VH-VL binders against p0dw94. Designs and how they scored, part 38

Target 1, 243 residues: p0dw94
Amino acid sequence: PAGTPAGAGASAGIGSDTGSNASEDSDMFPTIVFGDTVIERKEYVAALKAQHGAARLYFRQTYGVDPAEDGWDKAHDGEVPCRWLASRAIDELRRRHAAYLIGVDLGQVADDSYASIVARMEAVNSGNAELKSDGGIVYGRTGFDIDSYLSYELSALKNAYTGDESNPGMSLSDDEVRRYYDEHDWTKDGVDGKTPLDEVRGNVKAQMRSERYDELVSQRAEAIDVTDLPWDALYRFTAGRLG
Below, E stands for the ipSAE of ESMFold2; O stands for the ipSAE of OpenDDE; V2 stands for 0.75 times the mean of E and O plus 0.25 times the DockQ between their complexes.

## First folded at step 13 (VH-VL; framework fv_ucenprubart)

Design y4 (at its last look DockQ between E and O 0.64; V2 from the best seeds 0.56)
Fold by OpenDDE, look of step 13:
Structure y4 (fold): chain C 243 residues (1-243), chain A 119 residues (1-119), chain B 108 residues (1-108)
Amino acid sequence: as target 1 above (243 residues)
Amino acid sequence: QVQLVQSGAEVKKPGASVKVSCKASGYTFTSSYYMHWVRQAPGQGLEWMGLINPSKDFTWYAQKFQGRVTMTRDTSTSTVYMELSSLRSEDTAVYYCARGRLFSYFDYWGQGTLVTVSS
Amino acid sequence: EIVLTQSPDFQSVTPKEKVTITCQASQSIRSYLLWYQQKPDQSPKLLIKKASQSFSGVPSRFSGSGSGTDFTLTINSLEAEDAATYYCHQSLSLPPYTFGGGTKVEIK
């Protein structure tokens, strides 16, 4: 008996900017600022999209409900899915901007504005297009969209940071490495037991540097004060974007 | 209430090492807070020496002190240590531990530990 | 490294007078400037965060202003207990952390 392929449940995506008559007031993106950097509407919406699945998963796991089915404005034990999602989006933006601000401090990028990021993306895309037109070989991804470019550039920033031992926190003493090694499991495929430090020293250091960088980004993100953001307006905006 | 209690005054000879302790209380020691060390020579300003994250055992030392300073923590006693080796007369100072997150402020300080380096 | 330059180094002021201390940063630090007070034989205490926000328990006579590179700490009416050294500090950048050179305020 040929098992009927389970129908691909239509991922109720965050509605495209198609003109559904949501009240004019719900469509206004409030002004939100991280320090001296204004957060753009497009940037926030992208963050919402990125966190949409996580929000659904969280409520499913925590409360056994799917906000996409039960409603994004329905409260569950005091938590409201649209507010939760908005908060997560802001947190994601904080982390992103924090990483860029670290890059600014190192002179890797000029600023953390969304406009500057887009400009860099466009420059890369244009350069690749020109190279291709000239018969050159473009290695890697061509034609970045903003999400792909963000991922690419943030990874590049991290790699550049962690790859230079002179950067803050990237210098590791032998004692630190040893302690870290002792506190973690290091196994190789097919080998029983903990792999000797001398065989995994590079990996240990790489992991340490990665974690330290993430911690720096986290700390910088936390320093971005969002307590005075227009949260109610953000919640309304978010709710209006959710089907 | 958050308290940082440092060890007592030390007198050392040049070339010796000193280890100053800072016991933290009134908050979760392994939280997101870092412990910083700041020193102040007599009649001089404040100089940052380095930091330690007690939770992650992450340290960062000012370049001036690299190779001479070691910061450690004991989570069981909620204590941070700062060891400075190869002491010089110029190292005579009051040494402070201070709690703070990165990219933020120092909200609590120890009482300070006078270290005197004399022949 | 961000350098913070304080001015003046020393002030002798009559009680109830206004005290103004300036801090100049070598580069823009936006609003990420801190002010600390250190009384004789005491540890530093936080007074102002984010250039203008008073820390908890700080008297209203203390205020901070400025953005970018130029900052000011003001004591509107100096009290005897305000005799101390004041330090500016920036919290924007990665370590190393730097302090201003300090401004000693004495009572006449």
Scores: ipSAE 0.507, ipTM 0.784, lowest interface PAE 1.3, mean pLDDT 90
Fold by ESMFold2, look of step 13:
Structure y4 (fold): chain C 243 residues (1-243), chain A 119 residues (1-119), chain B 108 residues (1-108)
Amino acid sequence: as target 1 above (243 residues)
Amino acid sequence: QVQLVQSGAEVKKPGASVKVSCKASGYTFTSSYYMHWVRQAPGQGLEWMGLINPSKDFTWYAQKFQGRVTMTRDTSTSTVYMELSSLRSEDTAVYYCARGRLFSYFDYWGQGTLVTVSS
Amino acid sequence: EIVLTQSPDFQSVTPKEKVTITCQASQSIRSYLLWYQQKPDQSPKLLIKKASQSFSGVPSRFSGSGSGTDFTLTINSLEAEDAATYYCHQSLSLPPYTFGGGTKVEIK
């Protein structure tokens, strides 16, 4: 099975001056591979940017420091902010690629590559711009950046999966639904105690399907082995981008 | 040391049911590991029947066995059960439990349980 | 459902000779193929993961190759202890999971 990322669990950090003469190596993006898919520099950098706030929050809450002010390269009880951020970015990419790989298994997308996602985003943006210039009505977003397009497409993949009971895990027996209902709180206005199952059955099933899909994605992400990535090179690249 | 120990051989008549147990040890039973059931008829190949996630009580059955198979677990004894109902002669097989995360290989197998369905 | 077709069904092979077993998938499974060994009265044991990666403790005489739909297991110098039935398997994607029909290898 998938193990813990090599750099994420380290109790020892660099703890030293990151201003060493290795700066040119820190600017070079190493080859990162998830299974059969090469991770592009742009998608990694986007993941760093997306997780930047989470890293600042974590170090502020845990150690009383803000890496954006106190430095990304100082160890705090064995944790180094730039390494934590790098590991977090890889974990988020694992989850995203996992969701796309489930889509590949079902023929919903051709692959999990970043280039394919960007190409679809560009096609949607161009089509919407043309429709709007012709006086047509465009529902939803008329211009995506990559982050908003990823959120949009990931939601569409999840909805397509969970909305089809023929997909693995989406066929729910009456007994499974009853057990889930019994284990959870289903209150509503005007009902003393739990809302009867017959009145919330659709919502119970939707929640079960959502949780099962998220578990499938989590399992698929764990199956992307990142133990032997070039973590030292990735940490250097990450530190160089944070300044 | 991961170990999966299954219940003993069973002889059943057509129309009956059988419940095979698989006791797990040497790892955290309610982790991310699933338990799979695979059967093998005499002289034949391996056939996957379905899976259970012991921590989430999540089950998924191969279409061929839907309506006849039920997988359950007892977390207090770290044991998974597979029950097959409405038995027929073609259900005669060795039944294996096997451990594996979803989207992964099966790394540990039980010793197998022979179920014979004979009139 | 992904159908895995193994060939041959049976081989009788002189010790130290090469054994080649093939597995064809009904659709591309990229590199997501596994090989198992099963000796008489024993449970299957994993040999090869992800088409070509040897599992820990597996002798180096076992190797796997292929991608897409066509895969091969090779035993490059057969030992007496290698007499067994070999199965290809896919479980690295969504269920349902499937096995090939098996290839029995005997010592001549």
Scores: ipSAE 0.561, ipTM 0.790, lowest interface PAE 1.9, mean pLDDT 87
ESMFold2 (binder alone), look of step 13: mean pLDDT 90; pTM 0.907

Design y5 (at its last look DockQ between E and O 0.62; V2 from the best seeds 0.00; counts 0 for: pae E 2.04 > 2)
Fold by OpenDDE, look of step 13:
Structure y5 (fold): chain C 243 residues (1-243), chain A 119 residues (1-119), chain B 108 residues (1-108)
Amino acid sequence: as target 1 above (243 residues)
Amino acid sequence: QVQLVQSGAEVKKPGASVKVSCKASGYTFTSSYYMHWVRQAPGQGLEWMGLINPSKDSTYYAQKFQGRVTMTRDTSTSTVYMELSSLRSEDTAVYYCARGRLFSYFDYWGQGTLVTVSS
Amino acid sequence: EIVLTQSPDFQSVTPKEKVTITCQASQSIRSYLLWYQQKPDQSPKLLIKKASQSFSGVPSRFSGSGSGTDFTLTINSLEAEDAATYYCHQSLSLPPYTFGGGTKVEIK
């Protein structure tokens, strides 16, 4: 008896911006502002996509339900998947913008707007293309897409921040380093026991600086007030994008 | 109710060190709140000295006090300490602890601790 | 470092008169300006956050305005209990944090 191949369940993805005539009202992206920065539709949609899997996982683990199968607008113990996802997307955007705002304060970037980020990406891509045309060797990616560029630039901002001891929190006293070392396990591959501080001091400092930076970004993100966002409109928009 | 209670007034000689305490109550000590230290010389304005994250034991000092100031915390007693070394007459001030998040405001203040540095 | 410059340093004002205090930032701080009130022998108290939002329990006679580099604290009708020193403070920047020089308001 030839076992009928189990039909490939259509992965209900986040609908592409293709203009199907769904009701005009559900497709309007509300105006979202982080302080003085307007959040663009493209940013939000990208953040939704990035958090989509996490949302599904969360509801599966917490409630035994897959929103992609059971619906994104159904409440489970007071939590609604599309709202949860929207909230997570906003949180991601807050963190991103917070990091950029720190960069702005340090003069690393001009502003945290999406347009500015895209412009920088395009400039980098154009420069690389020119180098290539001139016979130069472009190591790595021939061009950035926006997601890869964001990852790159955010890492660069972090590295620049943590690499300068004059930046707030990046100056570490010997006592602080020692305390941190004592509170954490430091192992090297192939060596049993805790590695002496003198051998890992650079790594200890690097980790401390990284964590302090992340905390700084988190605190800055929390300072972005989102209480007055048009959440209902945002939820409707989000629901409309979820298949 | 949130309360910050500081240690009593101190009189020190030049070159000595002073350690001021700030005991926090009425909230989770290791939450997202930082403890800031701000001083005020007699008849002068407010001067920010630094902050400590009680949860992470991370500190940020103003450059002016770097090398002389040490901020620590005891999570078991919900107490923050500020130690200032190599005291000078110019360090005579009321020292305040203040609770606040980064990029936000100071919502609660200690009562202040007068530190007098005199020969 | 962001420098905050307050003006004036001192005001002697008759009760029920309007008081205006200005704070100028050395660079744009958007709306991330705070106002504190400090009465004699007391700790500072928050009055205004985000340039124009009154903190809880603050009388309606206190208001803040401004954005970017120029900010104003206004007391519409000065009460005797308003005798204090007022400080602007910025909350935008990374540490170190800075205060204005303060404005002492006395009652005539």
Scores: ipSAE 0.527, ipTM 0.793, lowest interface PAE 1.2, mean pLDDT 90
Fold by ESMFold2, look of step 13:
Structure y5 (fold): chain C 243 residues (1-243), chain A 119 residues (1-119), chain B 108 residues (1-108)
Amino acid sequence: as target 1 above (243 residues)
Amino acid sequence: QVQLVQSGAEVKKPGASVKVSCKASGYTFTSSYYMHWVRQAPGQGLEWMGLINPSKDSTYYAQKFQGRVTMTRDTSTSTVYMELSSLRSEDTAVYYCARGRLFSYFDYWGQGTLVTVSS
Amino acid sequence: EIVLTQSPDFQSVTPKEKVTITCQASQSIRSYLLWYQQKPDQSPKLLIKKASQSFSGVPSRFSGSGSGTDFTLTINSLEAEDAATYYCHQSLSLPPYTFGGGTKVEIK
């Protein structure tokens, strides 16, 4: 999988009014493209935030250091915490974008862009608000934030994929199902021996389909080539946000 | 070194079946790589027939071949098989196996197997 | 399924001249197009991935362009060794996969 490529040195100039303009910070984010899709600064920063604790845990357990105290830019056996965190954030975005790209292939969504996801979330939120103001009944959540909408939509994409036998990998032969059943433990608490296949066939199929979908997403994520991203600029941006 | 070696040429009568083998070497057979089958009738273009995932023993066939093609694998010999039944003269072709990850290009091809269907 | 329509079927070209081959997809495939070269009695070989990215070891005279539904393979100065049949192909998304009908290029 993902490596942590090293990049060229900095080429940015200096200005007489640095730090007094918020757009200067946003202009430091390099252009990141997954295939045909631009990665927005906001989604990258959210991925960094989500993985921050994992990076601290990894370096504590592996090297006995805490990057938040010892520095994010110091190498430990060839691993640099800010680069590790940047790579992990990119990998998490690859998986999410991969799930959306499978949905695109099946006509379930228009594209995998962050802007498109936000637009759909806003349309849903506006529709629910309008229905409520017109005296209608809104069942369930009346407003999503981006994290809850992503979770909702990703689950809907997976359910739509795995629930349609015509989708690649979702048609399961009797032989495949039996082999999977034979190689797994289908023991239930309080019951001696395996539960017979005919009693758990639906559960076996559901588990097989879920695993195959997750594997498909992982394979699609690997097909998002990140080798030639501007890693050096991305590392600098990441380090600047961590201090 | 990755290599795909296919079984030799075959001559069959209409209505028979043919089973072509493709032995893989130089990589982990039950990794994330799929094996595709592509055929080419004399003087004609390339036609994708389907794929098998050797790790999961799962298959996906082009609609044209659904019901006539069966793809299997033997992990102990790192070999994939393609069986085409109810042969017709129009099935005369060179049959290739080709390796690739899903969502990727085909990076290695077998040498091809000529199957001739004649009365 | 995605149908790839390739043009022309055949092209006879004077050495050193430019060859242009087109491929049209029945629906947008973004940049998910491949080009293969097949010489007589050989297996196909990858030339261009992702519409425009040259594969390792491919001579610089080969280039690809396009996105969406319209794609082009260009050989800027045809060499004798380039006499072959060229195929566009899509396999960068979910199956089923398809090839274009092929373009046979020969030297005049």
Scores: ipSAE 0.540, ipTM 0.792, lowest interface PAE 2.0, mean pLDDT 87
ESMFold2 (binder alone), look of step 13: mean pLDDT 90; pTM 0.906

Design y6 (at its last look DockQ between E and O 0.85; V2 from the best seeds 0.00; counts 0 for: pae E 2.1 > 2)
Fold by ESMFold2, look of step 13:
Structure y6 (fold): chain C 243 residues (1-243), chain A 119 residues (1-119), chain B 108 residues (1-108)
Amino acid sequence: as target 1 above (243 residues)
Amino acid sequence: QVQLVQSGAEVKKPGASVKVSCKASGYTFTSSYYMHWVRQAPGQGLEWMGLINPSKDSTWYAQKFQGRVTMTRDTSTSTVYMELSSLRSEDTAVYYCARGRLFSYFDYWGQGTLVTVSS
Amino acid sequence: EIVLTQSPDFQSVTPKEKVTITCQASQSIRSYLLWYQQKPDQSPKLLIKKASQSFSGVPSRFSGSGSGTDFTLTINSLEAEDAATYYCHQSMSLPPYTFGGGTKVEIK
């Protein structure tokens, strides 16, 4: 489809407003609140972009259509691609905000707001720039964009949670570990048969803790009630961004 | 509708163990709901003991009970169990099971099981 | 662990009068406080969720308010059947989940 423009103003079918301050779309974006936290337009638009491919895959596999070619506004057995995408983006934001709210509960971050995350990113970037200008060594990235910072900080929150046995759910009994080991395959390249528990106990526990953390985040995300969001306004905003 | 039916009252001596059952009905047992255990000493307040996820057979205990409490489930009978070991007179209480998601309220409670620990 | 401190421990109140029960959290729990009612020899029953949202079937005379660390339960016109013990509870944060010590309300 190289010779056919895909939607207005975007190479990937998404508008140009990700990462900028103002546009006509700013006047259309409804107020979205997760509990006490306002959801910013920029974080919503970024979530749409991140879920765009998943929406295309889902509709291709389920209905044999590609919304990027066939339109985002046509219903397929009661499912409308732009509404599916909007709901998916909200769910992704729920999971992210849930992970941050768990961090708030543990005193790891002050709040889950997008503005607070951006402020922390900017502080880190400024500190790294100052260190580099003094001839110091900055390990890893010399500057984050918001997507790389979110990925970094979410990983740090998970590692801090799962690495502390005193955190809820991170203390594992011997019986739980053995049951988990028995119910899964623990094979490695070059090893004949199932690796004995005593040789993989640390790996089993790490996987259990990771899965328990992910379930904790999922449960916290479900506790963010989105039934009363202005869904009709959000669907209209989303449709405008796609085509 | 949703019901949680607990096993009958028990009398135990100090140092023994007790295992209380809670049979669930009226909903999908292996769902996103957890089963919590809450106890209440005579004339006293409510104390959360821990929870089990019946779907994943994973447990979460209050630190006060860590090492003494064990929660298990049987998906074929839709039943959860709470076992408390090394009983003391201070463990005399009514023990409740209660259904709830994590980060949520308890919407259904069992009728309670009185456990009396007496020398 | 989040400690919930209820006040008062006990009230004896003439029917139709107002009952006010307070609950103070040891740290902010935002608006994530619950209120339960427990009548003698019964299991607790949910009255209020998210500090101020009445649960299904709860009489309108029950209301909740507050956020952060300070919360109240109000029964604006006490009825005879409201004689019970009332507990605040938090379970919207990470476990362990905790309860207040209870407030016993008795009809005078």
Scores: ipSAE 0.535, ipTM 0.783, lowest interface PAE 2.1, mean pLDDT 87
Fold by OpenDDE, look of step 13:
Structure y6 (fold): chain C 243 residues (1-243), chain A 119 residues (1-119), chain B 108 residues (1-108)
Amino acid sequence: as target 1 above (243 residues)
Amino acid sequence: QVQLVQSGAEVKKPGASVKVSCKASGYTFTSSYYMHWVRQAPGQGLEWMGLINPSKDSTWYAQKFQGRVTMTRDTSTSTVYMELSSLRSEDTAVYYCARGRLFSYFDYWGQGTLVTVSS
Amino acid sequence: EIVLTQSPDFQSVTPKEKVTITCQASQSIRSYLLWYQQKPDQSPKLLIKKASQSFSGVPSRFSGSGSGTDFTLTINSLEAEDAATYYCHQSMSLPPYTFGGGTKVEIK
């Protein structure tokens, strides 16, 4: 008896901006502002896409439901998937902008606006294209898209921050390093037991600095007040984008 | 209710060290709050000295105090300590601990600890 | 480092009069300005956050305004209990943190 192949369930993706007549009102992106920075529609939609899988996983694990199948607007024990997703997207944006704002404070970037980020990306891409045309060797990516550029630039900002001991939290005393080392497991592949501090001191410091930076970004993100955002409008917009 | 209770007044000689304590209560000590230290010389303004993250045991000191100040915490007693070494007459001040998040405000303050440095 | 300059350093004011204190930042801090009140022999207390938002329990006679580099604390009708030193503080930048020089308000 030939087992009928289980039909590949159509992964209901976040709808692209092009198609169907959803009611004109659901398509309007509300004005969202983080302090003095306006959040662009494209930026928010990208954040939704980035968090979409996490939202589905959360509801599957927590409630045994898939919002893609059961609906994004259906409440489960008081939680609504589209609202949860919107909130997560906003949190992601807060973290991103927080990191950029730290960069602004250090003079690494001019501002945290999406337009500014895109402009920098385009400048890098143009420079690389010119180098290539001049017979230069462009090592790595021939061009960035916005997501790859964001990842690149944010990593660069982090590295610049953590690489300078004069930055807040990046100066580490021997006592701090020792305490941190003692509180964590440091193992090397193929070696049994905890690796001596002298052999992993650089790694310990690097990890400490990384974590301190992440905490700094988190603190800055929390300082971005989102209580007064037009959440209802944002939820409607989000729901309208979810197939 | 959140409370920060500091240790009592200290009198020290030049060159000595002083350790001031700040006991926190009324909130989760290892939460996202930092403990800041701010001093005020007699008749002068407020001067920020540094901060400690009680959860991560991470510190950041103002450059002026770098090498002389050490901030520590005891999570079992919810207490933060500020030690200042190589004391000078100019270090005579009221020292405050203050709770606050980064990029935010100081919402609770200790009562202050007077440290007098005199020959 | 962001420098905060307060003006004036001292004011002697009659009760019920309006008090105005200014704070100027060396660079734009957007709206991330704080105002603290310190009464004699007391710890500082937060009055205003985000340049214009009153903290809990702060009397309505206190108000903050401004953005960018120029900020103002206003006491609309001075009460005797308002005799204190006021400090501006910015929360925009990374540490180190700095305070304004303070403005002492006394009652005539």
Scores: ipSAE 0.408, ipTM 0.754, lowest interface PAE 1.6, mean pLDDT 90
ESMFold2 (binder alone), look of step 13: mean pLDDT 91; pTM 0.907

